VH-VL binders against Thioredoxin-like protein AAED1, chloroplastic. Designs and how they scored, part 30

Target 1, 196 residues: Thioredoxin-like protein AAED1, chloroplastic, of Arabidopsis thaliana (Mouse-ear cress) (q9zuu2)
Amino acid sequence: AITGASSGAGIGKGTADSLDTVKVLDLRGNEIPISDLWKDRKAVVAFARHFGCVLCRKRAAYLAEKKDVMDASGVALVLIGPGSIDQANTFVEQTKFKGEVYADPNHASYEALEFVSGVSVTFTPKAAMKILESYMEGYRQDWKLSFMKDTVERGGWQQGGILVAGPGKDNISYIRKDKEAGDDPPVEEILKACCA
Short names: E, the ipSAE of ESMFold2; O, the ipSAE of OpenDDE; V2, 0.75 times the mean of E and O plus 0.25 times the DockQ between their complexes.

## First folded at step 19 (VH-VL; framework fv_ifinatamab)

Design v3 (from s1 with heavy chain Y102I F103W V105E V106I; at its last look DockQ between E and O 0.67; V2 from the best seeds 0.00; counts 0 for: pae E 10.2 > 2)
Fold by ESMFold2, look of step 19:
Structure v3 (fold): chain C 196 residues (1-196), chain A 123 residues (1-123), chain B 106 residues (1-106)
Amino acid sequence: as target 1 above (196 residues)
Amino acid sequence: QVQLVQSGAEVKKPGSSVKVSCKASGYTFTRYYMHWVRQAPGQGLEWMGYINPYSGDTKYNEKFKGRVTITADESTSTAYMELSSLRSEDTAVYYCARDITIWGEITYYMDVWGQGTLVTVSS
Amino acid sequence: EIVLTQSPATLSLSPGERATLSCRASQSVKYMHWYQQKPGQAPRPLIYDASNRATGIPARFSGSGSGTDFTLTISSLEPEDFAVYYCQQYRSYPLTFGQGTKVEIK
């Protein structure tokens, strides 16, 4: 498994192939091939653990602080979460996230990208410390979303990652798979990949 | 101090229903999923389903084909499992088991078990 | 449904010996939990995620494995380790347990 970031030309063929049949839902419920999210533009795509996760909400906020830089570079900011369209809409309403939001209720993108999962990578001392830090910074877990059926089934142990891709369906230039809950890269690493 | 105390043994006739209770103490009842698992005499463990006591959401083993109903009462910190249309093959010890739920996320790891309730189905 | 097959069905050993219990899944799973059940008692947690000891479990218990093959090892059997041991998968619903390995102390 990949424990760090990777980038460069040619990195994306195997990864792009694994995503070939994957679809996600927009906030209206339309099925969108996931590669369409970066077919015609470069995108930074954050994959949340779930829509109620305090650590994922903090990451989303920090990425959104750089949206003006991304916009100036023609780069879209996208968040994908496991769960329903209703959970995705609740996330948008609660966080005012300025990027695009999509739902993946069957976890197809997470399975295709082979994101890490398991009890041992979710409940760690580092994750607990980062949750406390996030609370001190004013972020909050949404316990209703955390306990919703779609959030908890097979997705609660799911970790996420960050992808930079496009333009072009096969053009994946950066992928980072979280090793454990709260495994954030420095934002400068993302900006170098998308917006240098 | 975490404890799950189940209702007493029952003897039932085929075709009837049984409702087993599981009273939780020593922790916040609504923060942890509750599983039900049964064990027929001399046999292994069989998962029946779970409930999220906070939301009321359930998941069932399809083997029981709608005969099982799991509920929870927050006000009494008690979970219930009802099995209908009983058959002699339903003779078993029925356990409630707390999922070690971490930050609202189910782990499928059952850390605290009730003492078990023997349900005997006989003519 | 994922079938878990444990072997051997019964393992008869003396105190101080090493016990090795196997659990084979009918298809690849990510992780496996293990439980111990003594006669007349409810199961108790033993190992989670294939290799992590539950709270209060002595160091003589260890787990390993991945994919379809998982192993529980008791490095030096104690008299209190006489019990039935079950593996449990959680890759897919329904959750399933192995049929158990009975450890008998000679």
Scores: ipSAE 0.005, ipTM 0.562, lowest interface PAE 10.2, mean pLDDT 83
Fold by OpenDDE, look of step 19:
Structure v3 (fold): chain C 196 residues (1-196), chain A 123 residues (1-123), chain B 106 residues (1-106)
Amino acid sequence: as target 1 above (196 residues)
Amino acid sequence: QVQLVQSGAEVKKPGSSVKVSCKASGYTFTRYYMHWVRQAPGQGLEWMGYINPYSGDTKYNEKFKGRVTITADESTSTAYMELSSLRSEDTAVYYCARDITIWGEITYYMDVWGQGTLVTVSS
Amino acid sequence: EIVLTQSPATLSLSPGERATLSCRASQSVKYMHWYQQKPGQAPRPLIYDASNRATGIPARFSGSGSGTDFTLTISSLEPEDFAVYYCQQYRSYPLTFGQGTKVEIK
C-alpha cells in the first residue's frame, strides 16, 4: 500500500479508476458517486477512521479552520467516515463541522483507496501522545459512536487519509494515506495542494 | 493493576447450567470488551464469545447454538458466562479475558486473563 | 471458520537455541496474535498484530508474517520460555486459535 503524500500526474488516474464505482451517502441517505464530489469543483476530502474518533475530530477542526481559504479558492471541504448515516449526523451535530459530511458504511472508498488498517498502526506511542494532545486541546472521543457495532466489528483500526481532487473525476492532485492514527499532515501541505 | 478474578470451580450434572463470574478491577470496566475462552483438559483454546459492557452487545460462537449467555454488570464490574444444557464435553477451564480495547475499538487481542474456572460435567 | 495450523506440534530444544514457530491460516487474516501458556496457568499475551510485543515481553520474542503465514521466533530460549504457544486470528467470526506448539526442553 502506498503511504504518505503523493502528487502529480499518473497517480490521479489510477486512483480515480479505483473510485469509479464507489458511492457514499449524504446526511439524508442519498447515494452519491464519490467522484461526483469533485466532478465540477476542487475538493479537499478527509477520510476519518470513524465518526467518534478524537483524532479525526481534531483533523476536521484544523481543516475547518482553513475553510475560508478553501472557499476563496472555490474548494470544497469534505469529510467521509466509515459509519452509518446516523453516525454522520451525530458527528455533525456534535462537532458543528462546516464542511460536507458523507457516510461510507461499506468502507468502499477505504478499500478502493487501500487505506491501511491494523492495531499496530493505531496503537503506537506516537498515536497515544497525539490522543493526549487532542484531549488537552479540548477535543473528545465520542464513546457511543466508538462502541457502535459497526465501528467495533469493522475494527476502529481502519486508517484514513486526505485527498485533493477536481475539478474533474480523474483530476486527483494529492493523496496522503495515514501511516498511523494521528498522522496528520501539516495544513500548509494541504493548502498548497488545493489552494495554491 | 488490571486484574480479572473468576469464581471458583464448579461440578455440574449433565443437562444443568453453570454461571461463571469474572470480576474486573484496575480499569474502567465499560471501556473494554470481555471475551470468554475455554480449554478442555489437554486441549487448545476455544473462543466462546464476547460482550461490550458499555452497550451490552454480545457476539457468540455459533458452535454453542444458543447455549451460552454472556452478561455484564457495570455496578460491580463483573462479567458473567452462563452455559446451559451442559454435556461431558463441556468439561473445561473457562477463562474471561479482556480485549485490548482502545478508545472503544475492539482489537480481538486478549491482553489480560482471569485465572480460569474449572467446570466439571459428570454424571 | 478460519483454521489455524501451528507447526511443529512439539519443538524440542535446549536453552540458548533459536525457536521458530509457524502458524498458517486457511484464509488471509486481518489480525494475528500470539499467546504463551505454561502448565496450570492462564494464557498470557505475547505478540499482538503479528509483530508487536505485549507489555513486559522480552526482546528475544518476535513475530512476523502477513496474510496466511505467521511466525513466532524466540532468538535464544530461556528456561522460562518452555511452554505452549498459541496463535489466534481475526478475519471473521468466530475467533479461532491454533492447536498450539509445545516448546519443550531437549
Scores: ipSAE 0.022, ipTM 0.635, lowest interface PAE 6.1, mean pLDDT 89
ESMFold2 (binder alone), look of step 19: mean pLDDT 92; pTM 0.950

Design v4 (from s1 with heavy chain R31D V105E; at its last look DockQ between E and O 0.05; V2 from the best seeds 0.00; counts 0 for: pae E 12.4 > 2, placed apart)
Fold by OpenDDE, look of step 19:
Structure v4 (fold): chain C 196 residues (1-196), chain A 123 residues (1-123), chain B 106 residues (1-106)
Amino acid sequence: as target 1 above (196 residues)
Amino acid sequence: QVQLVQSGAEVKKPGSSVKVSCKASGYTFTDYYMHWVRQAPGQGLEWMGYINPYSGDTKYNEKFKGRVTITADESTSTAYMELSSLRSEDTAVYYCARDITYFGEVTYYMDVWGQGTLVTVSS
Amino acid sequence: EIVLTQSPATLSLSPGERATLSCRASQSVKYMHWYQQKPGQAPRPLIYDASNRATGIPARFSGSGSGTDFTLTISSLEPEDFAVYYCQQYRSYPLTFGQGTKVEIK
């Protein structure tokens, strides 16, 4: 049973170990060990389904709204997407996301974190409603990004999640795996985990 | 490439039923909703309903009051639209159209269309 | 249902001219799409989400608008652009189309 949220030293250690060899790409194409993102600082890390995803963009936005709180607490806001560096850059240009953005084109972090994957968890009536709500709120999907070859080939059924970790590579204090598309936790829950 | 190929033209009597098929190719059939839209001669487009081929969930235009049934066969990547109790007003070209519901992102934008199936209802 | 009213019903223009097509919704919509249909053919996607060109659609086609008023613009008509254009909404069920605007050669 996939627990929506887990916290604990044991779970954190196992998760950290699984991420030990995982690398992501910054916007310039530099390879970065993912654990370095929270090695010397605490970080809120949002894992997007893909960079064109409207629900992911909404998530990025509501997290960014709390960046001041995070900054005050010395907490970095990070978004990781499974697309290319170009897709990541396009995402930043389109959304003006103020946090750090990294690409994981190989889905290495997603696999390591064992995020949920499947049509049934992506294409749900609830997700559809959330998408509609997102559009009502002004968010848009970038279909061009969504239809990129690599994104298509890797599949768009991969879900994301939210991780709070650091300081310290093994210090994972919060992990929430999305049960379905648009399964966003209350922002207060994230703030409690990162900044309380 | 993505393609939708529909069954051939039909001539039906009033009161009968027609079942039109739409075979999908070039993509994963269950990943996208399939819509049915019809167009009477010289008229505009009318949405009939859609199916989620993965779940089998359907939504219908209430105008048809239960006369329309949309189904999907994953094994053959084929969607079907059955219209019962046919009337002369049902004479139209019927289209299947794929929804650009890409990976759960729903916009109900129809990006690929079948070639259409003419259904003529006459006594 | 949401009624989409397109105007004009017919637009007679010459190649090279600018075409402006209107689609007005009976209530506010966030999801407006445009299709092109030529005689004897199925509709094809033209614009999605009010302003995005579908795959393969030339740059001369553009869409704009929000709320209840949407516009399709063809900056310079090509011979192949003479067709019927439909707007379509998804705000509520049932999905609905406009009655169409025929762009014909003058």
Scores: ipSAE 0.016, ipTM 0.556, lowest interface PAE 6.9, mean pLDDT 87
Fold by ESMFold2, look of step 19:
Structure v4 (fold): chain C 196 residues (1-196), chain A 123 residues (1-123), chain B 106 residues (1-106)
Amino acid sequence: as target 1 above (196 residues)
Amino acid sequence: QVQLVQSGAEVKKPGSSVKVSCKASGYTFTDYYMHWVRQAPGQGLEWMGYINPYSGDTKYNEKFKGRVTITADESTSTAYMELSSLRSEDTAVYYCARDITYFGEVTYYMDVWGQGTLVTVSS
Amino acid sequence: EIVLTQSPATLSLSPGERATLSCRASQSVKYMHWYQQKPGQAPRPLIYDASNRATGIPARFSGSGSGTDFTLTISSLEPEDFAVYYCQQYRSYPLTFGQGTKVEIK
């Protein structure tokens, strides 16, 4: 099958415009315009499927291993997940993620960025193998977070992506929309986009 | 073999209630969401709601919220749908249908359906 | 609530002919599924996410479309294909189905 979404460094006027009114929550519950996350600095922003997802936790760990490279380049590491502030705090506690974490309980950023959703992109042999590999590496699904009402209602049909943006609200230099669950780019691709 | 077996046909009077059962077999009952869908004679399908049999959490079509109650009994692997204040428009075949839930996440794709239960409401 | 309008209401064809069924949504939708229902039976899964065949569904069934316009195609009708076909969507609650297209023997 040939993928329909481009990967690598890319920008779109429509992407920046779509985010104009989008807000996320910090861990204390303050509303933050999403573009403020990269207004004054470049940021690598990972969008998780949900806070309990094993594949998302593995991605978060991989990005965090490169935080020293990002810090040296003046680049922030940010994770956004759907769900509540309590779910976001639980994620930080369980994973010890070293970057910033924000919650998007109404999925506004996911809708604005048009991240992929659907049964055919969630149930793939590749996703199954990556889940098994993640378990063998010691990552675990948080079943309590996975069964929480807001996770269930906006659900496992949602995929995420990675965004590199800033400095400047309109300066989006890279976006990768996951084509299926576990669709990780090589970390080198992200590093070249943020920190080359 | 994955199977959903529903209770038998019922004839009810207006204003009464009906409780339809759906017994699951051949899989782990609490791992999959269960939907309820109805079909009036000669008409299409109408979604009523679902239950997560693990947590007991439900979601209802607002059209039916207040009259419909969906429950599950883990010990018997059985889901139930109760519809109260019955009226003639509620005459329909009622189906349970399993969501193909993936790692605890609802997908809204219904892969296994019960045989249906005809509920007739007549005065 | 998202309304799905299927057309035609009835499609009268002979075995071996091609059937094309349409489903139009009142708003753009993220998921479109198709189900087949034979007389006296429960619906069965047929196509998920617009274009993917459910387990055990033969290759003569295909689906296409996105946004508001979706089609189901049966390339060469077999006797067992004469049934009613429903599309189903989710974008927000409630889940809704089309009113059905009956494919019948001419």
Scores: ipSAE 0.000, ipTM 0.495, lowest interface PAE 12.4, mean pLDDT 82
ESMFold2 (binder alone), look of step 19: mean pLDDT 93; pTM 0.947

Design v5 (from s1 with heavy chain S55E V105E V106I; at its last look DockQ between E and O 0.06; V2 from the best seeds 0.00; counts 0 for: pae E 9.3 > 2, placed apart)
Fold by ESMFold2, look of step 19:
Structure v5 (fold): chain C 196 residues (1-196), chain A 123 residues (1-123), chain B 106 residues (1-106)
Amino acid sequence: as target 1 above (196 residues)
Amino acid sequence: QVQLVQSGAEVKKPGSSVKVSCKASGYTFTRYYMHWVRQAPGQGLEWMGYINPYEGDTKYNEKFKGRVTITADESTSTAYMELSSLRSEDTAVYYCARDITYFGEITYYMDVWGQGTLVTVSS
Amino acid sequence: EIVLTQSPATLSLSPGERATLSCRASQSVKYMHWYQQKPGQAPRPLIYDASNRATGIPARFSGSGSGTDFTLTISSLEPEDFAVYYCQQYRSYPLTFGQGTKVEIK
């Protein structure tokens, strides 16, 4: 569902400030300030629940189907997941995702953006139905990518969202926070935000 | 109706072992993790460990590692907890408790509990 | 190991009164579960993830809190609510429970 008001300079500033110190890892393990992902170009940034999530893999695929439209508009497609670079590389290997992929093992971007988490929003009847639909379309869950070794704390309870930002590190024009697993916006909403 | 039925009370001597059974009914046994939790008389709850009945994987509270073995028999839908080298402080009610497991994912929330098995270690 | 400290140890109240039970964690936890246990019975699920009622739990039960401080509230006590209440964390192994708060009839 749509959260908050449309961005203006005053509305989006608090969110951009929260991201000032957030870093993510590229697939080689280099630390990148998250705002570098959109400082010089507009980007559509999908925040996955975790790299093994079947619902997130389906979302990644349907965003990638629109990559030609994004490219024509000068817009980058980015996916961030709350895991290790090894898990991010496994995701790329398994899905052949055409956009850029980054890892956020500390969940710093998720906390800064205040994405929802918890068992109650992960295991819902709607999520179960969408998982079944995704399986019938050929997508598969990889539960091994949701575990952090030797801890109970997991990315599996974490929800994600979609951000459209840039050019400019403070320029956040769209943010959508998933209320539960599989809470996808219509793709046209994303295209309107990035590529009008 | 989902239920867990445990074996009856036991009286044991120090140094011996006890094996408590927990028979599940009313649901698919292998789809849910099973926890074991004990409660000494007049005291609170203490987590002992769990098993994934499908894969046989276990996790134990380190306090009990070396003395606790948790197993499951899919053919009888029964989980077992064996505690060896019994001491007087092991006198407690032992519960099995089903994890509300979604799609093979452990949640650490225990929704259905067995009736409990009193194990008394005396002398 | 995360220690959960419940207060008060005993809460003596009359039917119709509001009960407020506290659970404090020794470090920040992700979420808290609550269970109810009556004498001679196994624990019963009550609240999960700090604030969500388990199936069949009446609306007079509510939970709140985050980080290290969590609260269970019973807005108007009924005779069947006199029991021991336990909180449980799932942030790290081993899973731990609070020592319990006994709610008893005055």
Scores: ipSAE 0.011, ipTM 0.574, lowest interface PAE 9.3, mean pLDDT 84
Fold by OpenDDE, look of step 19:
Structure v5 (fold): chain C 196 residues (1-196), chain A 123 residues (1-123), chain B 106 residues (1-106)
Amino acid sequence: as target 1 above (196 residues)
Amino acid sequence: QVQLVQSGAEVKKPGSSVKVSCKASGYTFTRYYMHWVRQAPGQGLEWMGYINPYEGDTKYNEKFKGRVTITADESTSTAYMELSSLRSEDTAVYYCARDITYFGEITYYMDVWGQGTLVTVSS
Amino acid sequence: EIVLTQSPATLSLSPGERATLSCRASQSVKYMHWYQQKPGQAPRPLIYDASNRATGIPARFSGSGSGTDFTLTISSLEPEDFAVYYCQQYRSYPLTFGQGTKVEIK
């Protein structure tokens, strides 16, 4: 059994319903219903803790490494982060992320998806090791982004997850909510969900 | 004020062991890794290992072949480095140095150093 | 292990002069740091991640480089800058330091 991941039509429908009114912002500030991101296409959607998060950036990187596979399958790679459009743009500039990036400054999608939040789930021994590994691998946290008011007000404790959905608003085939910071699933698991 | 204060100088005989302490203050002790680095007289710096005070996990320079043991006491915010089977070549100033934190701000370099502890090994 | 070779071993200069220190790695390094050590003192951080000044470090200090070649530059030496400088890599274990460059007064 896939731990931390849920799949199935029933789960998908419930999740889709929760996201029905949720909107995100593209890099230009256009408001987009989140479900439109996978309405006419399949998408892998990574929800970042925040745009400055080193572990999130590592996740973005390993997903981007598989973008060719996703592209070949007609699957869009999407990253959503809590924060402003400026933060999103900064993220793209710094990371050169090749997927689509959207901002959710109100954390509406995170709330709708009921992602975990808390200090204890952000800073764990396992997370600590992963952070160290990330730094060893060349990834860096952007502290300026991390210390922005909106990020600080949320405490930086918000966790993310990974969603595979579409085509169709209600067609959510995979959802994994991070249990803690750096709780990344094997990329093969995501590829199986999106591109098998 | 972030500070690392190390124990005083030691004079040891070959074959004996030495345990150097490093007391941290001014920050959350468990949020930062603690490294140990030594410097022989007139020589460069040599990394010995580190400890994660939160988990207690350690990494050692294999050069020491198991002679080094790094520990941490959260209750006293103190890290320890014990070196056994001392040799004359172990004569050096030993430093503790704070590094990366997984809580809050990550420095990922040795940003704060103790004042050093001279360990002299002589017959 | 990654071997860091610093050059020159000794650099004799006068106050006001430009100092250029080199650190070469035996293999590619992403994270190079520089430390300053004065006689009888512990090292202190100078530059981290090749080009970032540590807290409290004057602007006359700068770092550059990537891959295997890194440089520390002091644009105009102050009397307090005469010290030994070490590069250090955090790419792989064991962590290693260069042998140091001594900047001494001419």
Scores: ipSAE 0.015, ipTM 0.586, lowest interface PAE 7.2, mean pLDDT 89
ESMFold2 (binder alone), look of step 19: mean pLDDT 92; pTM 0.948

Design v6 (from s1 with heavy chain Y102E V105L; at its last fold request DockQ between E and O 0.02; V2 from the best seeds 0.00; counts 0 for: pae O 6.1 > 2, placed apart)
Fold by ESMFold2, fold request of step 26:
Structure v6 (fold): chain C 196 residues (1-196), chain A 123 residues (1-123), chain B 106 residues (1-106)
Amino acid sequence: as target 1 above (196 residues)
Amino acid sequence: QVQLVQSGAEVKKPGSSVKVSCKASGYTFTRYYMHWVRQAPGQGLEWMGYINPYSGDTKYNEKFKGRVTITADESTSTAYMELSSLRSEDTAVYYCARDITEFGLVTYYMDVWGQGTLVTVSS
Amino acid sequence: EIVLTQSPATLSLSPGERATLSCRASQSVKYMHWYQQKPGQAPRPLIYDASNRATGIPARFSGSGSGTDFTLTISSLEPEDFAVYYCQQYRSYPLTFGQGTKVEIK
């Protein structure tokens, strides 16, 4: 199993520096420095490919199943998507996601973290199999959100990742950059990073 | 259309303060961050800080921390930069510059600049 | 603080020639902004995010690069292009500019 995850004592400094000027939007439109999401508490931060992605919706649900464990450890569950506040609100309405949701319409966090992008990593045989599995489990792609102008113009080939950080703006203990669509770690890996 | 008009040149003595104004027109003042950048004679550009005129949120270059105050007055669509405890090396042209703010997020790209205000500090 | 070093300091060329301006960052910044400043004027936007032309900037201007090495190219100099050019990073506070490259008429 190839995860692409990084963890350890010194990992966070370079990554934290790359996020120094990055801001995201909450669902009410307020600007939040991204590091404020974990300044005062540890957070598991999932970066979605976009708000209409079936594989990202499955990942969100999967992490939310462990929210009680995260809450017991004082760990916040956060999702960031590379779209508008309207797209983020639509995501929340459709999925009933229990964590916090933020929008990054400028893709600034994705650019700073250098998440992977490309057609060849978006449409892989593994992604196709995971899409089929997700549909069999009842998850659905929102094709309208998937083909919205800002999703297409910024490249619908954007990949995401998972970050575990905090407390403290410089305290990043785990980062995983997805190599392709649907490149999920085992949930136990995330729980070990946040909650062990 | 979009325009930033700054206050006139000033001559100051060391130890005093200067307050430069920047009046915005042709756009919604509170939707765009405002930066301040200075340029000493014959030298390059130096970022001083910014303000979000909507929230009042500011960020300053640590070099100037404690001496620079950036404010905004929504009712007059005017941003201000005050530099205190002036030194001779503070002699420069001071610019206000509008951030091309997207979706309410600062982008750090300055699309419209004021004409500049020369501040001369000499005894 | 991220230091931007521009080279050359001065580039003496004739109209119609190609100008190549370099900006090196002290650490990786991924993207770079560029500004043009003509004598007696405020800077104006030229290139954002390394390669995107600002509104109204003619096609002879192009930017490239990533990481620590960025280049501004003027494919065929016009008389109005003789100016000072600055690069600017925004990866971390404070925002910083390069010291400038002056493109002057030979």
Scores: ipSAE 0.281, ipTM 0.744, lowest interface PAE 4.8, mean pLDDT 86
Fold by OpenDDE, look of step 21:
Structure v6 (fold): chain C 196 residues (1-196), chain A 123 residues (1-123), chain B 106 residues (1-106)
Amino acid sequence: as target 1 above (196 residues)
Amino acid sequence: QVQLVQSGAEVKKPGSSVKVSCKASGYTFTRYYMHWVRQAPGQGLEWMGYINPYSGDTKYNEKFKGRVTITADESTSTAYMELSSLRSEDTAVYYCARDITEFGLVTYYMDVWGQGTLVTVSS
Amino acid sequence: EIVLTQSPATLSLSPGERATLSCRASQSVKYMHWYQQKPGQAPRPLIYDASNRATGIPARFSGSGSGTDFTLTISSLEPEDFAVYYCQQYRSYPLTFGQGTKVEIK
């Protein structure tokens, strides 16, 4: 079975080099080098499995709840998801996410960061429970987004993670790769990494 | 234990319709997608489509060009596959199969299968 | 659609021998599953996500591969292993199966 990993400060040179070539799309379709997102500022970057994912939306929510702390520290909250610009816009419309949102239709950032993917890491008893909990808490998956071409092509099984980086393109101070769906770190861990 | 029990064999005329049922037991029916797969005699497996009994969402193999309709009845934990405008080439064993997914985490991995329903189309 | 080509079509072996089955996809796929089907029975799950054994599947079964090339291996064939094996992909709709490999007794 594929397993994810969590790491503290820094990433391998190979990963850093790979990231230098990665571009994401803003909500208007402009190509942005991903490293520019933390070039001149510190950023908390959440990588979603896909824009329709209920667990991803829950993650976005609990991060957004701490946006005031991040703002106070000059830290940007960023969400990147695999999918089209339209999917990203739909996500923002539905969730009212207050952070910055970018689309990575080619999953280039996910590949560069070596996030895991697969049925074995998506479908777990723990993940199932997390999904149930999320629904009980009022979160919902967008099924239409889940079945869109871009999402389908990746099966919705691409795992994400959380990155804290900047200022400086190569200044990656925290990376946590999800081991499975719903593998959320305590928010305090993120705050410690970005804002302590 | 998880079981899928399908309806009995059918003999149909060309141009008619057939509706096969698949009764699920041993698990929460609405939490798992249900696939339909058919197999012509001596041939391989062909995916027809699936339904999410929770949301009602369906996806079909476009090959069937609207001839297939998949439905689900939560009250009876039963999925249905209806195939219309039957042709001789529709003669096959039709299977329902549960997706191992739960609450929309569709895996397209079919972990439990019905026993199959033979549908024979002959003039 | 993504076409899965299995090879060989038929594999004739004796009990105790190693069986190697191939599944090639017309496009790169990240997710491949394997099913076993015995005569007169419904298919049953064998391997999921390329390399994970389904519940109850003996250790002699293993799966590997990525991209377009996937392999199912039976390290030492048991009498009950003689059956047809299908690979199945999800990369895009429609879901598709390979044409099957028949493992028969020599």
Scores: ipSAE 0.391, ipTM 0.813, lowest interface PAE 1.4, mean pLDDT 92
ESMFold2, look of step 19: ipSAE 0.000; ipTM 0.438
ESMFold2 (binder alone), look of step 19: mean pLDDT 91; pTM 0.939
OpenDDE, look of step 19: ipSAE 0.063; ipTM 0.696
ESMFold2, look of step 21: ipSAE 0.000; ipTM 0.474
ESMFold2 (binder alone), look of step 21: mean pLDDT 92; pTM 0.946
ESMFold2, look of step 23: ipSAE 0.005; ipTM 0.493
ESMFold2 (binder alone), look of step 23: mean pLDDT 92; pTM 0.946
OpenDDE, look of step 23: ipSAE 0.142; ipTM 0.731
ESMFold2, fold request of step 26: ipSAE 0.000, 0.006; ipTM 0.499, 0.530
ESMFold2 (binder alone), fold request of step 26: mean pLDDT 91, 92, 92; pTM 0.942, 0.941, 0.941
OpenDDE, fold request of step 26: ipSAE 0.015, 0.020, 0.017; ipTM 0.583, 0.608, 0.600

